# Designs tried in a protein design chat: VHH binders against Putative ferric-chelate reductase fr1B (fr1B). Part 27

Target 1, 128 residues: Putative ferric-chelate reductase fr1B (fr1B), of Dictyostelium discoideum (Social amoeba) (q54wu1r34to161)
Amino acid sequence: SNYNLQWIIFNETITIQVSINKKAWIGLGWHCQGCQKDGPMENADYSIATFDENGQGYVWDCYQENDPTSQPQNDTVFKGAEDNIISFSGYQTDQYSIMMFTKKLSTGDTVGDHILVNGPVDFVWAHG
Short names: E, the ipSAE of ESMFold2; O, the ipSAE of OpenDDE; V2, 0.75 times the mean of E and O plus 0.25 times the DockQ between their complexes.

## First folded at step 19 (VHH; framework vhh_8dlx_2)

Design f6 (from m3 with S53T K111R; at its last look DockQ between E and O 0.46; V2 from the best seeds 0.45)
Fold by OpenDDE, look of step 19:
Structure f6 (fold): chain B 128 residues (1-128), chain A 124 residues (1-124)
Amino acid sequence: as target 1 above (128 residues)
Amino acid sequence: EVQLVESGGGVVQPGRSLRLSCAASGFTFSSSAMHWVRQAPGKGLEWIGNIYTSGRTFYNPSLKSLVTISRDDSTNTLYLQMNSLRAEDTAIYYCAKGWSGTKIDLTSGYRDYWGKGTLVTVSS
């Protein structure tokens, strides 16, 4: 794999760090538990990092509907969803990109978020 | 078992500096990324930063105070140097052990690996 992950669990929150050895946007997504029948990209909660020309990153709380023709959108466009990123950091150089974000394991939102439960999780890895 | 013990907290005046320590045991400290987090009264958890096994550091860009994270693998100790402290830095500060890999498996590291915290109060 060309990416590396770090994470901590703390007080019902998770902090995840994703790094790749290239200049690119970063996307990390996950499905709900038992939702493996959904498409690989569909009905998935995403954290997506974009970077400006100065290498400063922003992490977006996103969700992709169960539509293979759709793309991840900010959670705020969906009724009952909020931006649940508690904190974030992102930095990019010509050689690497890094995304860090913190959110609750369970946000309570009715849409746009999937709970991260104890156990193996199939994550969607994406970059530009 | 993993044990983390934060220390160094206390009451300080604004503009002063403070260095927190985290004593680690029960795991291979030198092989683990370490994090600092804090929680101010009535506010949510805030990630401060982390340090890789390589010594490379990353910080929350929203931090207003100058912070430096360092580690001493020979003593299994993590440090948080805070300078020019402000009232807004008042919080319980926690150190936490991180997990790493090429993929996330929440079976590993789902439980909290952090200390009891140390209280920092910045007040005139």
Scores: ipSAE 0.495, ipTM 0.764, lowest interface PAE 0.9, mean pLDDT 90
Fold by ESMFold2, look of step 19:
Structure f6 (fold): chain B 128 residues (1-128), chain A 124 residues (1-124)
Amino acid sequence: as target 1 above (128 residues)
Amino acid sequence: EVQLVESGGGVVQPGRSLRLSCAASGFTFSSSAMHWVRQAPGKGLEWIGNIYTSGRTFYNPSLKSLVTISRDDSTNTLYLQMNSLRAEDTAIYYCAKGWSGTKIDLTSGYRDYWGKGTLVTVSS
């Protein structure tokens, strides 16, 4: 894979970091235990990192409409997100992009191994 | 058994520098990303930064100018250099062993590896 996925588990929290050796926006999806949604893409919640001209990152928790043709949205109003994000950050240089966030642990959570790279693509999600 | 032992904490005056160490054993240190986190009294955990096996570092943007993380794979030691310390930097500082992979799967449980921490108190 062309990204690095790192995490730490500390005091009943998980801090997740994704980095890519290029300038790109980053989408990272996860599957919540017990969620009832149509289709594989509708079982994913994700966090999106975008970057301003100074390399400062902004990370927000988001959920797109139940439409498998929809693209991820930047700087949009959130819908349906879980309120368990403790903190987040992101930044970008000429050489890499990084997204990071901390959430409370939920047994059965999984985080996908597909990263949405700067472009209009849907997320492919795997569980287990 | 994974063991992480922080040291170098203490009482320091504002504006001074301090170097923390984390001695690691029980795993292949050179194959693991390592992290620093802190917790100020009465506050939640704050991620400081990490260092990858390549030596590349990533920092919390709010702390980027104040901290430097390094590693010495020959002695299995992680370091945190902190400069221009302020009263707000008073906290317990922890090192943590990172995980890496293509996915995170918590359905079969999880393991956390962190030290007991070292207290840094910045006071005049």
Scores: ipSAE 0.392, ipTM 0.735, lowest interface PAE 1.8, mean pLDDT 69
ESMFold2 (binder alone), look of step 19: mean pLDDT 84; pTM 0.851

Design f7 (from m3 with T102P; at its last look DockQ between E and O 0.63; V2 from the best seeds 0.00; counts 0 for: pae E 2.3 > 2, unsure alone 64.9 < 65)
Fold by ESMFold2, look of step 19:
Structure f7 (fold): chain B 128 residues (1-128), chain A 124 residues (1-124)
Amino acid sequence: as target 1 above (128 residues)
Amino acid sequence: EVQLVESGGGVVQPGRSLRLSCAASGFTFSSSAMHWVRQAPGKGLEWIGNIYSSGRTFYNPSLKSLVTISRDDSTNTLYLQMNSLRAEDTAIYYCAKGWSGPKIDLTSGYKDYWGKGTLVTVSS
């Protein structure tokens, strides 16, 4: 593949690193197979890294909820404020691009929190 | 059984340097990517950086000039060199064995491989 995917699991969280050995946009698809509702691909999440002129990265979590016309884009409803992301960062040089984020594996708070179903997780990517 | 044991923590003066070690056993260290993370009191986890088996490193951009990660495959030891320490560097420091692959699949369960940590306190 044209990218490196690394992760660590640390005390109920997962920290995911994606890197590519060139100056490019990074798009990742994430979904939960076997989710309770209506099949393996419903409520799939996508994370997109963008980079400014100084090489500072921004990670945007784009949600695709049963909308066949929906595509990962900057400026979606989940831009940088998605609740299940604990932290994120990204960085780019002329030689590489890297995105990194930490998500909760599960949470069960009584107010305003989301519960992730721990199941199969596939990642895909696109250059931009 | 995978074991990771951090050492080298303690109380240090601001402005000084400190090298932490992580002794690894129970897996093929020379083939594994290794990570350093830290957690300050009352704060979330902060990824410091990693080192691939090839020796290639990636660092948290905010720490890149202050830290160096290295490995010694002959002794199965991971190192974190920290320079110009400040009070905000007070934290528990953990080493972690990384996972890699074309996708993340947790359907058969998962295992987190990290040590118990070593406390670094930067104060006068």
Scores: ipSAE 0.310, ipTM 0.701, lowest interface PAE 2.3, mean pLDDT 68
Fold by OpenDDE, look of step 19:
Structure f7 (fold): chain B 128 residues (1-128), chain A 124 residues (1-124)
Amino acid sequence: as target 1 above (128 residues)
Amino acid sequence: EVQLVESGGGVVQPGRSLRLSCAASGFTFSSSAMHWVRQAPGKGLEWIGNIYSSGRTFYNPSLKSLVTISRDDSTNTLYLQMNSLRAEDTAIYYCAKGWSGPKIDLTSGYKDYWGKGTLVTVSS
């Protein structure tokens, strides 16, 4: 794998750090538990890091609708969803990109978020 | 059994420095990434920073106070040096062992590898 994952769990939150050894945006997504009928990218909760020209990162709370022709959008564009990123950090150089964010394991939002259950999670990895 | 014990907290005046320690046992400390996290009264969890087994560090860029994370693998101890402390730095500070891998495995990740925390109160 060309990326590294770190995570910690505390008080019903998860903090995830993703690093990649290249200059790129970073996307980490996951589907709802048992939702295997969805497409590989669709109906997925995403945390996406973008970086400005100074290498400062921002982590977006996003969601991809069940539409293969669509792209992840900020949760706030969906009714019943909020930005649930509690905190974030992002760094980028010519050599690496790093995303870190904290989010509740269960946000309570009716759309835009999927619960991170205690069990195997099939994550969607994306970068560019 | 994984054990993490934070120490060094207390009451300090603004502008002062404080160094917290985290004594680790029950796992291979030298090969683990370690994190510092804090929770201020009435606020959510705030990630402070981490240090990889390689010694590479990363910090929350939103922090106003100067912080430095270091480790001593010979004593299985994690450190958090805080300088120029402010009232808003008042919080319970926790150290945590991180999980790592090519992909997130939340089955094991739900294990709480955290200390009980140490209270830091910054007040004049």
Scores: ipSAE 0.496, ipTM 0.756, lowest interface PAE 0.6, mean pLDDT 91
ESMFold2 (binder alone), look of step 19: mean pLDDT 79; pTM 0.804

Design f8 (from m3 with S32Y; at its last fold request DockQ between E and O 0.45; V2 from the best seeds 0.49)
Fold by OpenDDE, fold request of step 23:
Structure f8 (fold): chain B 128 residues (1-128), chain A 124 residues (1-124)
Amino acid sequence: as target 1 above (128 residues)
Amino acid sequence: EVQLVESGGGVVQPGRSLRLSCAASGFTFSSYAMHWVRQAPGKGLEWIGNIYSSGRTFYNPSLKSLVTISRDDSTNTLYLQMNSLRAEDTAIYYCAKGWSGTKIDLTSGYKDYWGKGTLVTVSS
């Protein structure tokens, strides 16, 4: 793996940190655990970090529909979905990019989020 | 059993400095990344920063106060130095044992490896 992944559990929330040793946007997603998967990228809950010219990052709560021709979109685009990221941070240098976000293990958003249940999480990793 | 005990909190005036400590036990401290987080009353969790086992540090760039995280592996102690404190820094501060890997593994359950916290109140 070409990224570093850290996480903490705190009061029914999870805080995830992802870093990569390059200047790039960062995307981390996961599918519904314990249920049917629809594809490698489809029907997945994503957290995506973008960075401005000053290296300041923003983490977007995203979701990709069950459409292989689609791409992750902000949860708020989907009816009934919300931005469920409680807090985030991110910054970028010429040498690395870092994404940090916190959300509930179970957000209650049944449209744009997938619950992180006990067990291994099969992540979708992307960067560019 | 993993135990984390935060200390050093208290009431301070704005502009002052404060150093928090986190005493760790029940695990090989030197092998894990350690985090500082805080929660203000009625607000959500805010990540402050972390320090890898290598000593590399990362901080929340949104923090207004100057913070420095350090560790003493010989004493299993994590530190959070806060300078130029502001009222908005008022919160319960927690240290947390970090997990790491190529993927998140929650097989062991939602283990909350953090202490009871220490209250920091910044007030004139």
Scores: ipSAE 0.569, ipTM 0.799, lowest interface PAE 0.6, mean pLDDT 91
Fold by ESMFold2, look of step 19:
Structure f8 (fold): chain B 128 residues (1-128), chain A 124 residues (1-124)
Amino acid sequence: as target 1 above (128 residues)
Amino acid sequence: EVQLVESGGGVVQPGRSLRLSCAASGFTFSSYAMHWVRQAPGKGLEWIGNIYSSGRTFYNPSLKSLVTISRDDSTNTLYLQMNSLRAEDTAIYYCAKGWSGTKIDLTSGYKDYWGKGTLVTVSS
């Protein structure tokens, strides 16, 4: 209703799609169970999709924060997990906004990829 | 057990149309988004698009509306209609079962569900 989270896992990749039935920016949060090692860190890494006047989507990496940085960049790669990102797409119409990206799953422990995990850490999503 | 079987591939001339089918079993088909993915010879995987349980579709913008995805929940069948085929559309075409939810949990492992594919060859 308010948003749809869909994904496929295919040949050791995950493609994640978030859609919402309105014009808005989209945030996708990644909680990592047990990812803190040394310093105090916020509870999530985030990717934020924004859209220009033509509906073209752009992604912003805000890892170590739960708030977006205000000024957009033209770069579409995901910061913090850059070695695993394959592609990003985002677009928007008058009726919906959609963010998609494809990320490698590691050959073993998926916690290290900052993929959403079940535990004391929950998925966080925001739009405006 | 989940099974996905693609069919309808073959050799076709450029400019022609082709309809692929994906027969699904082992899960409640009407409850899941379904996806089409392809892999051209020597290339990586390319997501084509999906269709939600509601019937809403989303497509890879790079395909310029050359494809249409539909589903028939009464026969558990997913379809891909391809029009104005080009040599670059030569690929193995796969269907895949989607997941949905409020969170993605991979701590208990994960499983991908995709067929063995059907080959489409577009040649002059």
Scores: ipSAE 0.517, ipTM 0.809, lowest interface PAE 1.0, mean pLDDT 69
ESMFold2 (binder alone), look of step 19: mean pLDDT 80; pTM 0.823
OpenDDE, look of step 19: ipSAE 0.423; ipTM 0.732
ESMFold2, fold request of step 23: ipSAE 0.435, 0.378, 0.427; ipTM 0.766, 0.703, 0.754
ESMFold2 (binder alone), fold request of step 23: mean pLDDT 80, 81, 80; pTM 0.821, 0.828, 0.825
OpenDDE, fold request of step 23: ipSAE 0.432, 0.527; ipTM 0.742, 0.781

## First folded at step 20 (VHH; framework vhh_8dlx_2)

Design l1 (from m7 with S32Y; at its last look DockQ between E and O 0.37; V2 from the best seeds 0.37)
Fold by ESMFold2, look of step 20:
Order: structure tokens, then sequence, then C-alpha cells
Structure l1 (fold): chain B 128 residues (1-128), chain A 124 residues (1-124)
């Protein structure tokens, strides 16, 4: 409704596009049933697009920690994208934000239940 | 059954313009976003852009100044206008029927809806 979700499927990949008619960062939840762990990117749950002051988009593949003793604070720490994203494109103006990426398709994937729309492109953590 | 048939390809000289068409049948064309993608010889697929049912368009940033996507819902036809063609634009061009919704759910499977493509060759 307040965002547009579009996708196409080809050659065991999916290309996903989310757009919204305002300046915002976009988080897109992705859960795969039966996914295999791929080492450093274990249990990845979300892809988040942020935008810099020039409107250039960046995507981060975030994962949920599964060890309570590791990173016990700020468990939403952003991590760099990994190989499960084949390509990314994103662009923002004062009028709209768009995130688009291609990833390898796992049967049973769901996307879009958790679309997060927030704030400007220069999101940061505070110390303390 | 969904059918997508691209046309308008051929051999063109560098610097010229070309308009490709995609004839759609077997679904309510006006209700769906439509996409153009291409594949150059020996390369992977490259997304060109799309057009929503509303007429709003989005483009691959590297191609944005070179292409225009439009649709005619009265004839169920999708168009790709390409300008200032270069040798690197040589590719098979495909149209694809998009999906839209509030979420993507592939737990029960999925279908691909792609045309057979039309070849564009840019050479002297």
Amino acid sequence: as target 1 above (128 residues)
Amino acid sequence: EVQLVESGGGVVQPGRSLRLSCAASGFTFSSYAMHWVRQAPGKGLEWIGNIYSSGRTFYNPSLKSLVTISRDDSTNTLYLQMNSLRAEDTAIYYCAKGYSGTRIDLTSGYKDYWGKGTLVTVSS
C-alpha cells in the first residue's frame, strides 16, 4: 500500500524491487525455510538498504546472532553483504526511495512480511 | 496460457535508435508490472527496467539515459525505446511478466513468465 513490491524470477534467481514515495531507508525481511548455513553469514534474516547523501544505495545482509555470548549488546549491528546477493541497485531522491537486488532463489523463501521504512540515509550508532 | 512475444530486433548501426515491442496474451496485462532484461553474448542477464501498471518506470542506473519503457494497455503491448545504440548493446532482449503484492511467498512454488527474446545486433 504505502510501498510497492515487485519481483521477477529467472534461472533460479529472484530480482526484487521495493519502492516508496518518500525519502527513507528500507529494510526487507527475508526468511528461508530449510536454508543451509553458509559459515560467516549464518542465519541471515534481513536485507537493509541505506542511502548516502548523493542518493546512492547500499545493501547490507544482516543476520540474527545465535550465540547469546557474542555481541550481546546492539544485536542489530549491520554487517557487510555476502555472496548470496548477486547484484544490488538502489537510488534515492527527495521524492522516492528504491531498493533492488538479485539473489539466488531457495524454494520456500518468503519476503516482505517485515518491510521497515525509516529515516535518512546516514544512520549511525551512538557510543556509550 | 501466458504468452510473451518480443519483436523489433535486427541489425542496426551504432548511434541509431530502435523500438522493441512485446505482445502479451493470456493474462490481464493492465494489472501487472512488466520488465525488460537482456543478455549479451557470453554474459549474464542484465535487468534494464520495468513499468508498473500505473505507468511508473524504474531503470537500471547504468542504462537510464539510454532507454525508455512504455506500455499500451489497449493493445497489451510493452515497448522498449533504445537510443544512441552502441556495440555493447548487442544482446537478446526479453520481456518478463512481473509479480506484485505485499509479500513474496514461494513455499508452494513459482512460475517464470519470459518471452523467447529478440536479437539486437549493433554493428557497422
Scores: ipSAE 0.347, ipTM 0.700, lowest interface PAE 2.0, mean pLDDT 69
Fold by OpenDDE, look of step 20:
Structure l1 (fold): chain B 128 residues (1-128), chain A 124 residues (1-124)
Amino acid sequence: as target 1 above (128 residues)
Amino acid sequence: EVQLVESGGGVVQPGRSLRLSCAASGFTFSSYAMHWVRQAPGKGLEWIGNIYSSGRTFYNPSLKSLVTISRDDSTNTLYLQMNSLRAEDTAIYYCAKGYSGTRIDLTSGYKDYWGKGTLVTVSS
């Protein structure tokens, strides 16, 4: 895989760091537990990093509805959802892109977020 | 058994510099990313930054003080150089062993590998 994933958990939060050896936007998504019937990209919580011309990144808290024709959207477009990214950073060069963000393991939002619970979490990877 | 022992904390005046150390044992230090985190009085934990096994570093952009993270794999030691310290840098500083992979394994991820911390007090 072209992705390098790092994380630490503390104070009911998780900090995730994703890097790719490519100049691209980065998308990291995950499903809810027991939601294996959903499509690979659907009903998924996403963190998406975009980068400006100076290589500075922004990490978006996103969600894709259970609709194969849909795209990830900012959580704030969904009723009852909020941007739950506590902190973020992103850097991009011609050789690599990196995304870093912190959020609660459980945000409390009823939509737009999937709780990260004990066990392995499989991610959906995307990049442009 | 994974062990991490922070040291180098103390009382310093604003504007001064301080270097913290973290002695690691019980795992292949050179193979893991290492992190620094801190907890100020009455506040939650704050991620400071990390260093990959490759030596690449990343820092919390919200930090106001200049910090540099480095590692010496020959001595299994992690460092945090802090310059131009301010009162708000007062905290207990912890080093933490990072997790890595192609997936998050929260079965193991909920287990924190970090030291007991070292107190840094910035006061005039």
Scores: ipSAE 0.399, ipTM 0.718, lowest interface PAE 1.1, mean pLDDT 88
ESMFold2 (binder alone), look of step 20: mean pLDDT 80; pTM 0.821

Design l2 (from m7 with S32H; at its last look DockQ between E and O 0.37; V2 from the best seeds 0.44)
Fold by OpenDDE, look of step 20:
Structure l2 (fold): chain B 128 residues (1-128), chain A 124 residues (1-124)
Amino acid sequence: as target 1 above (128 residues)
Amino acid sequence: EVQLVESGGGVVQPGRSLRLSCAASGFTFSSHAMHWVRQAPGKGLEWIGNIYSSGRTFYNPSLKSLVTISRDDSTNTLYLQMNSLRAEDTAIYYCAKGYSGTRIDLTSGYKDYWGKGTLVTVSS
């Protein structure tokens, strides 16, 4: 796999690290439970890492509407949604890109976020 | 059975250094990422950092104190070196066994493997 995941659960929060062996932005998305009818990229909660020229990363709390012509946008663009990233880090070189973020398994937001419930989580992977 | 035992905590003055240890057993230590977390009085859990099985480390950028995580796979021991300690570093420190893979399985992920913690008190 191109991606490597590391995670821990602490109370109601999860910390996730994602690495990829290339210089790229990183997108990790997930759907709501039972939302199999949605498109592969649509109606998904995203954590997206971008990197500056110095290789320092920022992790964005994003969401893509249920629209195949849309793309992930910052949660704050959507009414009633907030940035729920508690903490983050990211670093990039010519050989690899890494992001780390912490957020609640269930945020209080009814839009922009999907709850990470007990069970397997199918991720949407993106990079570029 | 997975077992983690933290040690090395105590009372120290500001500016001092402290090294915590975590003795691991009951799993293949060398193949797992290990994490340090802490909980200050009246506050929630805070992720400090981790070290991959490869030895690569990552740290919470919000940390104000200098920390270094290391591991000795020959002794199944995880370390947390803390320098220039501050009062705000007062907390119970826990080591935790990390999960890894190509996908997150929260069925197993909700099961936390961590020790009872060791108390660090930074006070003048």
Scores: ipSAE 0.495, ipTM 0.765, lowest interface PAE 0.7, mean pLDDT 90
Fold by ESMFold2, look of step 20:
Structure l2 (fold): chain B 128 residues (1-128), chain A 124 residues (1-124)
Amino acid sequence: as target 1 above (128 residues)
Amino acid sequence: EVQLVESGGGVVQPGRSLRLSCAASGFTFSSHAMHWVRQAPGKGLEWIGNIYSSGRTFYNPSLKSLVTISRDDSTNTLYLQMNSLRAEDTAIYYCAKGYSGTRIDLTSGYKDYWGKGTLVTVSS
């Protein structure tokens, strides 16, 4: 029931890895730097990893200000603008699920407030 | 002070294998995940993979059959084994120290933990 959050900072980017010791989908929220918060999740970047039957992972950035196919699809899966994501990957076995992605680094960001495991959870929508 | 020193680079022919090393000091190596990253000339950064303190590894899916990451906690050394090298594997290879925790908080700033790199040139 535990998760691991790991990251590296490398030349103006951050690479974030989340793993969970079970088969599950994973969501991770990321606050934007310098944003004024009016609620607990306003202006967060949100990334969701899902996995196919071969264990191949798919990661979606939930910031959706410029995506014509954004909301409201399944309330646990969204696709946002790709401005912040440089690369992504995911992998799943019978014992582990892992999400990994690289984003442009923003001073003042926070991540990890909202780890999503199996099913609907709170999401953040924003316009920029 | 954290120090990471990559070595083992050089000029190799296509199809050959090469093992890179990363000597670490200034922190408890056995308690941290370690990563390999590369940058080819004129290209952006490419994450290769990592190894957790437990020994668990995760690889860039495009490279997973070509690379193996290992660690020796008794010598504070991280390794990257590369096989069947191709011209597109020409790059500067860097190791990086991972952070861990329950939350990432960059509100007061951030800093890098990565070495100066070692150049691998795949050329006949």
Scores: ipSAE 0.423, ipTM 0.741, lowest interface PAE 1.7, mean pLDDT 69
ESMFold2 (binder alone), look of step 20: mean pLDDT 84; pTM 0.853

Design l3 (from m7 with S32F; at its last look DockQ between E and O 0.51; V2 from the best seeds 0.50)
Fold by OpenDDE, look of step 20:
Structure l3 (fold): chain B 128 residues (1-128), chain A 124 residues (1-124)
Amino acid sequence: as target 1 above (128 residues)
Amino acid sequence: EVQLVESGGGVVQPGRSLRLSCAASGFTFSSFAMHWVRQAPGKGLEWIGNIYSSGRTFYNPSLKSLVTISRDDSTNTLYLQMNSLRAEDTAIYYCAKGYSGTRIDLTSGYKDYWGKGTLVTVSS
């Protein structure tokens, strides 16, 4: 994998850092537990980092509906969902892109978020 | 056994600087990202920042104080340099061993490797 993943868990939150040795946007997604019947990209919680011309990143709290023709959208477009990114940081150069965000393991939102439960988490990776 | 021991805390006046240390043992220190976190009185834990095994650093953008994280792999020591300290920087400061990989394993992730912390009190 081209991704390097770092994390720490504390106070019911997780801080995740993703880096890729490429100038690109970064997408990290995960499904709900027991939702293996869903498509690889569908019904997934996403954190997506985009970067401006100065290399400064923004991390978006996103969700893709259970629709193969859909794409990740900001959580706020879905009724009952909120932006649950507590904090973020991102930086990009010609050689690498880095995303960092903090989020509750369980946000309480009934849509747009998937709980990060105890155990291995299979991620959907994407980049531009 | 993983052990982390923070030191360097104390009482300091606002505007002063302080450097905390974290002595690590029981694991290959140079192979892991290390983190600093703190807990202010009556508040939850706050992530301060981390340093990768490569030496690359990241910081909580919400921090108001100037901080610098560094490491000395030859002595298995992690540092937190804090400048221009303010009263709101009063907290117990902890160092933590990070997790890394190609995927998150929360089974192991729920196991925290923390020190006992060192108290920093900023007061006039």
Scores: ipSAE 0.529, ipTM 0.786, lowest interface PAE 0.8, mean pLDDT 90
Fold by ESMFold2, look of step 20:
Structure l3 (fold): chain B 128 residues (1-128), chain A 124 residues (1-124)
Amino acid sequence: as target 1 above (128 residues)
Amino acid sequence: EVQLVESGGGVVQPGRSLRLSCAASGFTFSSFAMHWVRQAPGKGLEWIGNIYSSGRTFYNPSLKSLVTISRDDSTNTLYLQMNSLRAEDTAIYYCAKGYSGTRIDLTSGYKDYWGKGTLVTVSS
């Protein structure tokens, strides 16, 4: 309910922060026009991030359906060499939840990843 | 024109403290979140933390016990206090002006607002 989306742009990277002023799970997805599409029923790719009980963040690459059985990346590794995410972290207290990640502003021609700038880029901010 | 100037870097011994400053001009400083970022030679960028216009702070969990961010809106100055410095804290330290909103749209371009940085070297 007390969502806050903040970001900085630094030397061809973007660092994105989402915070909620309560203890809650956070899911954040993004897609863009002109990103590679591999779903037959939709034109968007998503990556979703959540916390474990120790406050470590995980990301599910190409999550195109709300499916809790999707496998996440572990907290030290993002999926594949095609991944444009440089770092990812998050933590919670009883008073707030926060998620952060850093991403390159452009990417190569590898299947299964996104280019941020090819058209309007929409981010979906989190709720508990 | 947004201008950010970092200062206060230098050579410092391990275990000592150091305070960095960032002088801001060209925008309403009190209305924006401000961030600290660092880059060690040959390493990737590392986000240190930020401070909102409200004064609320958030920190990289790996650095939380070592750093404190504050701001003085009457002098348009952002500060980074670092304690118990270690050799791995050697880096160029930058301040950056934050953005906020409900979505990020980069189709019309983007502008990064960060200073030239100040070098901190932790060496015995």
Scores: ipSAE 0.476, ipTM 0.785, lowest interface PAE 1.3, mean pLDDT 68
ESMFold2 (binder alone), look of step 20: mean pLDDT 80; pTM 0.823

